VH-VL binders against q9umr5. Designs and how they scored, part 300

Target 1, 268 residues: q9umr5
Amino acid sequence: SYKPVIVVHGLFDSSYSFRHLLEYINETHPGTVVTVLDLFDGRESLRPLWEQVQGFREAVVPIMAKAPQGVHLICYSQGGLVCRALLSVMDDHNVDSFISLSSPQMGQYGDTDYLKWLFPTSMRSNLYRICYSPWGQEFSICNYWHDPHHDDLYLNASSFLALINGERDHPNATVWRKNFLRVGHLVLIGGPDDGVITPWQSSFFGFYDANETVLEMEEQLVYLRDSFGLKTLLARGAIVRCPMAGISHTAWHSNRTLYETCIEPWLS

## First folded at step 12 (VH-VL)

Design pi37 (framework fv_nofazinlimab)
Fold by ESMFold2-Fast, scan of step 12:
Order: structure tokens, then sequence, then C-alpha cells
Structure pi37 (fold): chain C 268 residues (1-268), chain A 122 residues (1-122), chain B 112 residues (1-112)
């Protein structure tokens, strides 16, 4: 039988977005138990990411306990960051494949077509003023806002991403790294036509330097220092990179070719 | 100079709702957080919640969650605080206050409204 | 929640003499960015509160230099070097390091 699959949605999203994904899984892996977590839906997705991690943790514990052979995670957009933290804070997770669907793993820096309704004027250069404060850090978007022109503020004020990426020291860093390394496969999915995740290479642990030049994962300090295990996972052969052009942000969970190419092979 | 002007005093019956407005003038409305605090007669200050208008959503003190709603209308530079299921214990002066982003940091409560007295009685 | 405790709660002072108000927090107010989000407010009778001090020791524009803030970690003090008649009112400390943000009980300063 197939390992259960747990799905974590993204910003302003809900379980309904994954109806096509569920159909694809049922067709290729009939009998798979798929749980799409119905927590922090819609505007509640703006709650602080650590609050979301706590809620999702409580939901996944009984699912993992009932599946001693292991489970798979499929985590979309912002949900990929929630899953990153889950894997680090859970001493006893049994996740085999962690499938990250176009998630801003190194952060977000850009005004996107999707987010223009939220930010009517271009706020890319000014959002750091709102985000890097105790007030801003009570909103999920600010938890992974990564302004490359104010990297010092990001490193010091980010209450979530800088800590999970090991970009700032934390007392639990060694335990978080040990826990994260328990994952069987880290499957990274994303592409240049996403239109929301900026830079799109953030889905593959690439990001802007101070000149807005994208540096790939292997050039990042977090990789070079092996802060949470990326270098170890890559050496183990456990990181899978699956870029695909032609897919917009809202289509990652409903494109059959993407599913067959990047997701299906990792569901056992 | 930034100025915050609140709506006038209200007298409400127990079980009803009240909605207090706070109109900002001078400076950009969306660029800062707007906080709501209250003060019962002769008592101290209590934080209800705050809104960052550009995000369009608010953060609430757990004590009031489910009864308080804070909203903002960017087109009129006005923030609102609505409190439902009113009890006599909700009798208080309700203040709005604005933060700022001076020196690339957020500083709360540098401008205050004049206060709105809400009296809950039979 | 972070509990903020002020002492004294009632502070009668003679005009021209110094006054001192203590504020203690139940946990450290140092944020990850190294800043301490502690604030002092003054409320004169019948008026809205007014911020005097931000981040422990920084005096707001227009606040007389006879007001000063100091402290670190969990222990903070507001001092008035020479009390004037217009200083009558209630003084509140507040922490903005951890949500929900909380105020002290207030210290009523009155002239004897």
Amino acid sequence: as target 1 above (268 residues)
Amino acid sequence: QVQLVQSGAEVKKPGSSVKVSCKASGGTFSDYAISWVRQAPGQGLEYLGYIIPVFGTANYNEKFKGRVTITADKSTSTAYMELSSLRSEDTAVYYCARGSYDSYGYEPFDYWGQGTMVTVSS
Amino acid sequence: DVVMTQSPLSLPVTLGQPASISCRSSQSLVYSDGNTYLYWFQQRPGQSPRRLIYKVSNRDSGVPDRFSGSGSGTDFTLKISRVEAEDVGVYYCMQGTKWPFTFGQGTKLEIK
C-alpha cells in the first residue's frame, strides 16, 4: 500500500484548490490516503508562521502515528515554509518525500501580479519598514519577506525564515538540523513563469544578492555552512530539482504534466 | 503634522454593538499601523488590537477575539473599531493611535486620537 | 502574556524635587534585533496619553529634557529631575517586544 500524503496549502488558499491533485494521485496511486489540512484558510493564512506550524503540527501527529511506514508531504507556496519548520521541530517525524511546490524557500522580494491587489502601489522597496518590526512579524508575509537591500534587518528581525534557514543563530539549531535530515527526499519544484514567487529561484534555494543578481543554492552561505543540512542532503542524493517552464503560480497543483514529471515518481 | 479625529460619544444598551471611527489626516494612511486601546473610568490602559491598512487585516488581543473587529478604509483614511455583545464592563474611553516608521523602525503611539467615550447602560 | 509591574502606584512629590517611577517586566524585553521595545506615556487629567520615551531612553520631540528613561532587560526607570505643576497625571510603561503588547498599571503623580 502507498504511504499517506499530507497536503499543506498556501497564502489565501484552502483545501478546495487541490481537487485536481487528489484526482491525479487517485489515478496513479489508487488507495492512497490523502489529507488536505483545512487549517489557516483564506485570511487566516496571514497568521504568524510559527502559529501555523503549531496548528499543523497538532494535525499531522496522529496521521504520522498511524503510518509507521512513513508519510509524504506536498506543500504549496507559503505552505512549503510551514513544512520546512514542521520537519525541523518534530523530533519524531517519519516523512519520506517532502515535495515543495513553488515555495519561497529563501524568501520573497517582489511585487507580483497576484499580490498587486494587496499592494496597489509598488511596495517592494518599502515593505521592509512594515515587516522588520514586532508589529509586522505578526503577519506571515513578513515572516519570509527577504529584502536583499536590507539584509541586516532581515537577519535580525525575521522571527521565522532567518531562523529556519540557519541565517541567524538559534539555541535549537542543532536539533532542527538533525530533525530535518531525517527526511527521505527533498523535491523542489518551481519555474520562471510562476509570476508570484520572486525570484522564482527561491523555490530552489537561490536568491538575490545586494545587486539583485540571483545566486543559486550552492553559492548561498546556508548551503556552504550546511546550516540545516542542504549540503548533506545533496551529497546523500536526497535533493531532487524539478523546474518547469510555462506554469503560473495557481497551476502547480492542477497541471497533469507537472504531476507526472515532478510529483508522481516520489509517491511510494 | 498628523492628526487623528475620532467619532463622538456613544450610549449603548447591553448586548448591542458599537463602531468607533478614527480619521487620519496629514501623512500617508497605509504606511503605518493603527492601534486601538481602551480605558475604563479611573482605570489603566488595555490594548485591543491593531491594523496595518496595506495588509487589510488586523491582529487582536485574545481577550477580545470574537467580539472586536478592526477595519480600515484607505480611500477615506479612516480606521474603525467595532465591539459587539456589549457589557457594562465595556464602558470606557476608546482611543486610536498611530505608529510611524521613523529611522527605518516602527514606533507605536506617537499620535493619539482624542478618545471616544462609550457608555453601556440600561 | 508579559506582565508589566509599576511602582509606586501613587507618587506624591514636592514641586521642584525629583521623582522616579519603576517598571518591571515578567520576561526580558530585548527583541532579536537587539532593540528593547519599552515605552513611557504620560496622561494628564482629561487628556489622551502622550508618548514621552521610546525604546527605553529615547526622548520624543517636544518632551522636556528633565524626563529621562533608563534600564535594561526586565528593569526600567522613568525619572523627572525637577517636577513641575504640569507633570501631574498618570504615567504608564508599555512593552512592544511580544504580542500581546501590555501596559503597566499606571503611577499617579500628584503634588503635595
Scores: ipSAE 0.724, ipTM 0.870, lowest interface PAE 1.2, mean pLDDT 90

Design pi38 (framework fv_nofazinlimab)
Fold by ESMFold2-Fast, scan of step 12:
Structure pi38 (fold): chain C 268 residues (1-268), chain A 122 residues (1-122), chain B 112 residues (1-112)
Amino acid sequence: as target 1 above (268 residues)
Amino acid sequence: QVQLVQSGAEVKKPGSSVKVSCKASGGTFSDYAISWVRQAPGQGLEYLGYIIPFFGTANYNEKFKGRVTITADKSTSTAYMELSSLRSEDTAVYYCARGSYDSYGYEPFDYWGQGTMVTVSS
Amino acid sequence: DVVMTQSPLSLPVTLGQPASISCRSSQSLVYSDGNTYLYWFQQRPGQSPRRLIYKVSNRDSGVPDRFSGSGSGTDFTLKISRVEAEDVGVYYCMQGTKWPFTFGQGTKLEIK
């Protein structure tokens, strides 16, 4: 039989967006137990990411305990960051495939189509002022806001992403790295036509430098220092990169070709 | 010049709800945290929660979660604080406040509303 | 929650004399960015609070230079070099380093 699959949704999202993904899994891997977690739905997805990590952790523990052969995670958008932290804080997780579906793994810097629609002024250059404060850090978006023009503020004020990426020291960093490295496969999915994740290469651990030139994962200090295990995973053959053009942010979980190419092969 | 103007005093019965408004004028509205704090007669200040209108949702003190709802209407530059299941212990002056930005970033409580007295009595 | 403790709670002062108010936090108020999110407020009778000091020692525009803030970590002080009649009121410290943000219990400054 197939390992259970746990699905973690993204910002302003809920389990209801994954009906097509569930259909695809049922067609190709009949009998798979799929649990789409209905936690932090809608506006609650703006809760601080560490709060979400705790809540999702409580939900996944019994699922993992019932599956001694392991489980798979499919984590969409912001949910991919929740899953990054889950794999680090759980010293007993049994995750085989961690499928990161268009998640801003190195952070977000850009007016999403969502933000531009809500606010006609360019907020991108000014969001750092509220985000890099204790007030802003109580909202998930600010936990992974990564302004490349204020990288010093990001490194010092981010209460979440800078810590899980090992960009700022933390007493638990060594344990978090050890735990993360227990994952069987890190499957990274994303693409240039996403329209929300900015830069889209953040889904592959690439990110802007101070001139807004994207540097790939292998050029990042977090990779070079092996801060949480990316270099070790790559050397082990455990990182899978699956970029696909032509897919908008809300379509990653409902595109059959994407599923067959990037997700299906990793659901044992 | 930023000014915050709150709605008038309210007298409520236990078990009811109250909704206090805070209208902002001057400056921008959406990208500042708008905080709600209260002060019982003769007592100190207590933080209920705050909203950043830009994100469309609020952060609440656990003591009030489930009873307090903070919202913002960007079109009218107005924040609201609604407190339900009122008890006599909720009798207090309720203040809205917002911050300002300096060269480092956000600084809270630079501007305060005049306060709204909410009295809960049977 | 971070507990903020002020002393004294009642501070009778002679006009023209200096006054000091202490504020102690149960945890360090140094945020990861190196800033200390410690604030001082003045509340005159019948009025809304007014921010005097932000981030330990920065005086707000319009606040007289006789007011100064100092401190680090868990111990903070608000000083008034020469108390004036208009200074009567309650003074609160507040921490903004860790949610929920909390206030001290207040220090009532009175002229004797």
Scores: ipSAE 0.747, ipTM 0.888, lowest interface PAE 1.3, mean pLDDT 91

Design pi39 (framework fv_nofazinlimab)
Fold by ESMFold2-Fast, scan of step 12:
Structure pi39 (fold): chain C 268 residues (1-268), chain A 122 residues (1-122), chain B 112 residues (1-112)
Amino acid sequence: as target 1 above (268 residues)
Amino acid sequence: QVQLVQSGAEVKKPGSSVKVSCKASGGTFSDYAISWVRQAPGQGLEYLGYIIPTFGTANYNEKFKGRVTITADKSTSTAYMELSSLRSEDTAVYYCARGSYDSYGYEPFDYWGQGTMVTVSS
Amino acid sequence: DVVMTQSPLSLPVTLGQPASISCRSSQSLVYSDGNTYLYWFQQRPGQSPRRLIYKVSNRDSGVPDRFSGSGSGTDFTLKISRVEAEDVGVYYCMQGTKWPFTFGQGTKLEIK
């Protein structure tokens, strides 16, 4: 009946965070098989994103194989970047809806209260020193740290985000784009009261320029060049934008109104 | 000038664990990778892992993953390396070392501790 | 893992003569930022290692100018223009381009 749903968690998170989401899905789509992937939990979420992609790939292959009608992905926060890469590296994925739940799709640049709690002595202006080196790139947060004042360093040193966004060339870019374009729907969710994802428009492929003015998706070079297929998906009618105010970062997976408005319609 | 001072020599029995400290003085602590390297008697250098204190977690060489734990206490500018389930082949001098952001970007191992001899015998 | 191979393993040299140590990597050490994360260390008997050269050819502060590093891609050389008695020790190359970071097996420099 309903396509199975695979859930991928975020930074410093675990499968336990999604109990409300599972309740909502069971209420509106009873009988849906929901698998919340129990990998890279807690501090293990700081492992390099390519390592996480490999581990999550191994976990999703048998689920996708058992669901010839397709599957849906719900990917939260950092997990949305893992899912971006999964869709690109898998030659045989059968994902219908990819639901990106407040994920920093163009990167992160900000000292939010949540991140200040985790990194209390670090300032956002100084993280580029750590992140844009081989040592820093062995930690997930540095894989998508995108300092708009050191964009050259981001483009050259990012081992993950710059590559999956097509901001730096990669031998597999053409195949990654072809694979990503097989997705049925790209559902982007986020909002101004998130408090963690900075800028919050990163969840919609917007990002800071060098003056920290946010430029939206259609003004980004990755969109204009159609580097991994955003322009093609938008023209196909496959991109859904669902911004919602009043939701903090840890509440995206536990807000009923958000679920009914932004997630429920895409779970066939 | 940065100085790294390590704890003293240890003699341990097989199956036990050892925890070596590395206290940094002078300069900043949190923003640099603190690396742990060992050297068995008469042998070469082997990289165990490193921590960037500001991230609060470490990266380990797979060869030692599950036995080595690297931590840092920013309030005391001290890094620790704990190695469990000790075997005779773990007998080595254990070094801590720090990188820097001077001179053409990030430079590893510009400051080294004096080394801590860990002998595993029974 | 990137394998670092040094040659020779034993290098007897006469005082005042030049010495040369080779280091080869199993794959290119050029990082995506265009930098080559190749380092040279010296370990004198009974002492901690000290860094001599960073990023192929840059001499660390306090290292005599008779030490020089060169190379590119997978082939690197440490050269001492005139060996002095204090240079006795083991020399290691290291790559920091790809985790896990790895050392060469070492070259023991001895006076004849």
Scores: ipSAE 0.717, ipTM 0.866, lowest interface PAE 1.4, mean pLDDT 90

Design pi4 (framework fv_nofazinlimab)
Fold by ESMFold2-Fast, scan of step 12:
Structure pi4 (fold): chain C 268 residues (1-268), chain A 122 residues (1-122), chain B 112 residues (1-112)
Amino acid sequence: as target 1 above (268 residues)
Amino acid sequence: QVQLVQSGAEVKKPGSSVKVSCKASGDTFSDYAISWVRQAPGQGLEYLGYIIPIFGTANYNEKFKGRVTITADKSTSTAYMELSSLRSEDTAVYYCARGSYDSYGYEPFDYWGQGTMVTVSS
Amino acid sequence: DVVMTQSPLSLPVTLGQPASISCRSSQSLVYSDGNTYLYWFQQRPGQSPRRLIYKVSNRDSGVPDRFSGSGSGTDFTLKISRVEAEDVGVYYCMQGTKWPFTFGQGTKLEIK
């Protein structure tokens, strides 16, 4: 009776991270079919995001086909960007709720726990050099690296995020926008104590300007131009914002209060 | 001055594996792409793959995927290329190469190793 | 994969005369950033390759002025204004615009 749930993991992650989430869903919505996609696990999560989108697309097609009433997506961290692109490239998706768990929707500009030991002095200020090249763009991290001090390089060299956000033109942009707008609800979750996603407001489509001042979604050019449908979704009442303090990056999928407050209400 | 020094020549039997090393000296190791290219005797250059050590993983040419593994050890500033299930047509000189940064960004293949001859006898 | 085709494959030249090598790609090498990731390498007999030109026309430090690169889109040229004895070797073009990065088959430059 409940719509199936498809879960997409994040960077250096796997299906095992979602065991608590599955327990919560089973408790509140018994009988829900939950599929945690076991693709691009661990270091394979560094594969280019367009490659991941194609692989996840192949996995979700049969699940969606078996669920004519629709499905829900729960997409964690980097996985939220995969799901953004899935909704845009699939002409016939039947996603009701797209639940984005602390995903860098406008990009990332900050030292991550995963790379700090290699560049302890200046990692974030230097990544633009390798990331905004064809070499760097073959790695998922670089696909959503968004250096606010080199926004021209990001706009021109990003092979993924700048395109799905409509920040750079693409011949498929009109179709991608139409497809994305088929989603029932866009549920955005994140918070100030995440510690990885920088700025944390990226999870809510906010981001740094050139002075590293955070501008919220409604001040972003992508929203104002309605490049992929955010303004239209907000006007429809289809965007849900659920910020929560006190949750670290690796805890979004294992916090019961977070689940009950931000996720459970959107799993019909 | 930046130098890339590769391990010595290898003679291998079909079906075995070979692991070639590439030690960088004179500069920072972690933030450059380190590429592996091979050249069969009298033939052209062929790109196997590359690693950016800070990301801890490599990108492989599909032609070699499943047989080639590229790794890096930042503590010794050494990159490795391992090729398994060797065939006679894998006989080649294997090169490592590294890029550099200018004011505009990353440029590949600024420095090359001396090459390692791998002979697969049959 | 992007196929890189060089011509000629064999280039006998008289010492002091100009030489020209063509490189054609099966698809445009213009990246989204407006740059063209086309490179030229020289390999002297028994030596490792050496990068001569990066991004179509930029000459590397230490490369003589007689070497120049030009071209756009899918058609590129490496020119040597006056061939010297030390220029003997094989020249390769390479594209770095789309993975997997690919080389031309090489052009062997020989003195007549």
Scores: ipSAE 0.779, ipTM 0.897, lowest interface PAE 1.0, mean pLDDT 91

Design pi40 (framework fv_nofazinlimab)
Fold by ESMFold2-Fast, scan of step 12:
Structure pi40 (fold): chain C 268 residues (1-268), chain A 122 residues (1-122), chain B 112 residues (1-112)
Amino acid sequence: as target 1 above (268 residues)
Amino acid sequence: QVQLVQSGAEVKKPGSSVKVSCKASGGTFSDYAISWVRQAPGQGLEYLGYIIPIFNIANYNEKFKGRVTITADKSTSTAYMELSSLRSEDTAVYYCARGSYDSYGYEPFDYWGQGTMVTVSS
Amino acid sequence: DVVMTQSPLSLPVTLGQPASISCRSSQSLVYSDGNTYLYWFQQRPGQSPRRLIYKVSNRDSGVPDRFSGSGSGTDFTLKISRVEAEDVGVYYCMQGTKWPFTFGQGTKLEIK
């Protein structure tokens, strides 16, 4: 009787990371069919995001087709960006709740201990050099690297995030906006103690200006222009913001209080 | 000055593997894409793939996918290109190359290694 | 894959005369950032390739000003205003706009 739930993992993740989340769903919504998509695992999560979107799309189509009453998406970290693009490219998706679990919706700019093995801390200010090139754009992390000190390069070279956010024009922008607006609820989750997503407000469509001062969603040009429908969704009452302190990046999918407060109410 | 120094010539039998090294000196190793291209005797250039050491993963030309592996050892500033299941058609000079940064951004192939001749004998 | 086609493949030139090499791509080389990732390389006999031109028309430091690059979209030209003996070698164009990155087949410049 509950709508199926589709889970999309993040960078260097796999379906195994969501075992606690599945336990919580089974406890509160017994009988829910939960599919954790087992694609682009581990190092394959570094593949270009548009490639990942096409692969996840193929997996999602038959699940949505079997659920005429709709489905819910729970999309973690980088997976939230995959889901943003899925909702835009699918002409007939039937997603009710899109639950974005600590995803860098406006991009990433920061060195973290979690990514230290991938990004030396001294590279934060220099990643723009390789990321904003055809060589760098063949890797997912560069697809959403958003250096606020080189915003012009981000706007021109991002092959993914700047396009799905409507920050740069694209021939498909009107269709992508129309498709995205079919979502029932956009549930945004994140918090100040995440430690990976930088700035953490990126999970709520906030981001750094050139002085690294965070401007919230309502001050962003993408919101003000309603580029992909954020202003329309907010006016419709369809955006839910659920910030929670005390949760580190790898704990969002395994914290019971977070689940009960921010996720459970949106699973029908 | 940046220099790329490659390992010496190799003679290999069909079906074997070869691993060519490219040691970088001068400048930062991890920040640049390191590309591998080859040239059969009397023929043109062919792009095999590249690695950006900071990402710890390589990108390969589909023609060589499954046979080529590109790796980097940041501690020794050395990139490697390994090609398996060698055929006579793989006889070529193999080059490593990296780019540079200037006011126009990232530009590949500014620095080239001297080349490594790999001969696959029948 | 983007196919890069050079013309001519063999270019005999008299010393002091101009030389011109054409490079055509099967698809536009304009990247989403508005830049065109078209490169020209020179390979002298027995040597590694050397980059001469990057992003269509930008000449590398140390490259003689006799060399110039031009073009847009799918059609590109490398020009040598006055050929010198040291210019003998094979010239390659390359596109870096779309993976996999591809080279032209090469143009052999010889003194007649």
Scores: ipSAE 0.680, ipTM 0.855, lowest interface PAE 1.6, mean pLDDT 90

Design pi41 (framework fv_nofazinlimab)
Fold by ESMFold2-Fast, scan of step 12:
Structure pi41 (fold): chain C 268 residues (1-268), chain A 122 residues (1-122), chain B 112 residues (1-112)
Amino acid sequence: as target 1 above (268 residues)
Amino acid sequence: QVQLVQSGAEVKKPGSSVKVSCKASGGTFSDYAISWVRQAPGQGLEYLGYIIPIFETANYNEKFKGRVTITADKSTSTAYMELSSLRSEDTAVYYCARGSYDSYGYEPFDYWGQGTMVTVSS
Amino acid sequence: DVVMTQSPLSLPVTLGQPASISCRSSQSLVYSDGNTYLYWFQQRPGQSPRRLIYKVSNRDSGVPDRFSGSGSGTDFTLKISRVEAEDVGVYYCMQGTKWPFTFGQGTKLEIK
């Protein structure tokens, strides 16, 4: 009766992280078929995002085909960017709710405690040099690294995020926009205590300007130009914003209050 | 100023593994791509893979995937290339190389190690 | 994979004469940032390779003015205006636009 749910994990993560989420869904929506995709686990999550999109696409096609009534996506952290691209490249997706759990939708710019082992010398200001090269773009982290002090390099060199956000032109942009707009609901979840996603407002399509002042979604050129359909979705009433304080990055998929408030209502 | 110093020549039997080191001195180690390239006697250059040490994950040429492992130890500024299941065709000089930065971006292969001859013979 | 084809493979040259090496790629090497990630390397006998040219036409520090790179898209050329004895060696082009990054087969420059 309930639409199937497809779960896409994040950076250095695996399907195993979602045990609590599956428990919550089973309690509130018994009988829901939940598929947690076991692809690009652990260090494989560093593979280029377009490679991940292709692999996840192959996995979701048969699930969507079996569910003519539609499916829901729950996409965590980096997985939210994979899901953004899936919705754009698939001419035939039947996604109702796309639930984005603390995903850096406008990119990442910051050293965080969670990623400290990757950035032991606080290389926030210097990562642009390697990330905005063909060498760096073979790693997922660089695909959504968005240095607000080198926005020209981000726009020109990002092989993934700048393209799916319509920040740089692409031959397929019109088709990607059309496909993305078929989504029923875009549910954005995030919060100030995440500690990893920087700025945390990136989960809501906000981001730093050149002075590191956060501009919200409605102030972004991608929204104002309606580059991939955010303005159209908002006008349609299809965007849901669910910020919650007190939740750290690794707890979005395992907090009962968060689930009941932000996820459960969208799993019809 | 920047120097890459590789470990010494190795003679290995077929089926064994070899691990070549590349120690960087001068300049920063962690945020550059460290590439591994080989050259069989009298032949051209072949790209094995590279690592960006801060990501602690390497990217491999599919031709060598499953046999090659590239790692880095940031505390000693040393990169390693391990090649397993050695065959006579793996006899080659193995080079490590590091890029440089200009005003706006990364340029590969600015600095090269001296090379390590690996001979695979019975 | 992007295939890099060099010609000629053997280049005997008289001292003081110009030399030209061609490199062709199976696909365009223009990256999304507008840059072309095409490189030229020199390998003297018994030595490690040395980068001469980066991004088609930019000469590395310490590389003599007589070396120049040119080209666009899929066709690239390395020129030596006046060959000197020290130029003996093998020259390689490389593309860094698409992974896996690939080298040409090399051109051996010899003095006649």
Scores: ipSAE 0.774, ipTM 0.896, lowest interface PAE 1.1, mean pLDDT 91

Design pi42 (framework fv_nofazinlimab)
Fold by ESMFold2-Fast, scan of step 12:
Structure pi42 (fold): chain C 268 residues (1-268), chain A 122 residues (1-122), chain B 112 residues (1-112)
Amino acid sequence: as target 1 above (268 residues)
Amino acid sequence: QVQLVQSGAEVKKPGSSVKVSCKASGGTFSDYAISWVRQAPGQGLEYLGYIIPIFGIANYNEKFKGRVTITADKSTSTAYMELSSLRSEDTAVYYCARGSYDSYGYEPFDYWGQGTMVTVSS
Amino acid sequence: DVVMTQSPLSLPVTLGQPASISCRSSQSLVYSDGNTYLYWFQQRPGQSPRRLIYKVSNRDSGVPDRFSGSGSGTDFTLKISRVEAEDVGVYYCMQGTKWPFTFGQGTKLEIK
């Protein structure tokens, strides 16, 4: 039988967004037990990411315990960061495939046409002022806001992303790395037409330098220092990169070609 | 310069709700956090919650969970604080306050509204 | 919650004399960025509070230099080098390091 699949949604999202994904899985892998977690839905998705990690952890423990053969995670957008932290904080996870659907793994720095009410063009250069404060860090968006022009503030004030990426020291870093490295496959999905994740290469651990030139994963200090295991995973052949053009941010979980190409092969 | 103007005094019955407004002028409304603080007669200050208008969502003190709702309307540059299931203990002056951007980051409470007296009747 | 304790709660002072207000927190107020989010406010009778000091020791624009803030970790002090009549009011400390943000009880400064 197929391993169970756990789905973690993104910002301002809910389980309803994954109805097409569930249809695709049922068609190609009939009998798969798929659990879409109904936690931190809608506006609650703005709660601090560490709070979300705690809640999702409590929900996934019994699912993992009932599946000794392992489970798969499909984590969309912001949900991919939640899953990154879950894999690090859980000493006993049995995740085979971690499928990251267009998640800002190195952070977000951009105004988006698709969600202009959230990221207006004028705010990109100024969000660092509120995000890198205790007030801002009580909101998930600020937990992964990564202003390349104020990298010092990001490194020192980010209560979430800088820590899970090993960009700032943490007492638990060695244990988090060990736990993360137990994952079977890290499947990274994203593309240039996403329109929300900025830069889109953040979904593949690429990010802006101080001149807003994108440096890919292999040029990142996080990778070069192997801070949480990316270099080790790549050397094991455990990282899968599946970029696809023509897909907007809200369509990653409802595109059949994307599913068949990037997701279906990793569901066992 | 920034100005915060609050709605007028309210007298409410126990069990009802009250909605206080705070209209901001000067500066960009969506760029700041707006905090709500109350002060019972002769007593100290108590933090209710705050909203970052650009995100459209507020963070609330657990003491008021389920009773307080903070919202913002960008089109009118107005923040609102609604408190339900009113008790005599909710009699207080309710203040809105804005934060400021300094050279390093965000600082709270640089400008305060004039306050709104809410009296919960016998 | 972080508890903020002020002392004294009542402070009668002779005009021209110095005044000192203590504020203690139940936990360290140093944030991960190295900043200490400790604030001091003045509330004159019948008025809204006014921020005097931000991040322990920084005076707001227009605040006289006779006001100074100091401290670290859990112990903080607001000093007025020479009290003037206009200083009458209640002074509050506040921590903004850990949510929910909390205020001290207030110190009432009176001229004797």
Scores: ipSAE 0.707, ipTM 0.867, lowest interface PAE 1.3, mean pLDDT 90

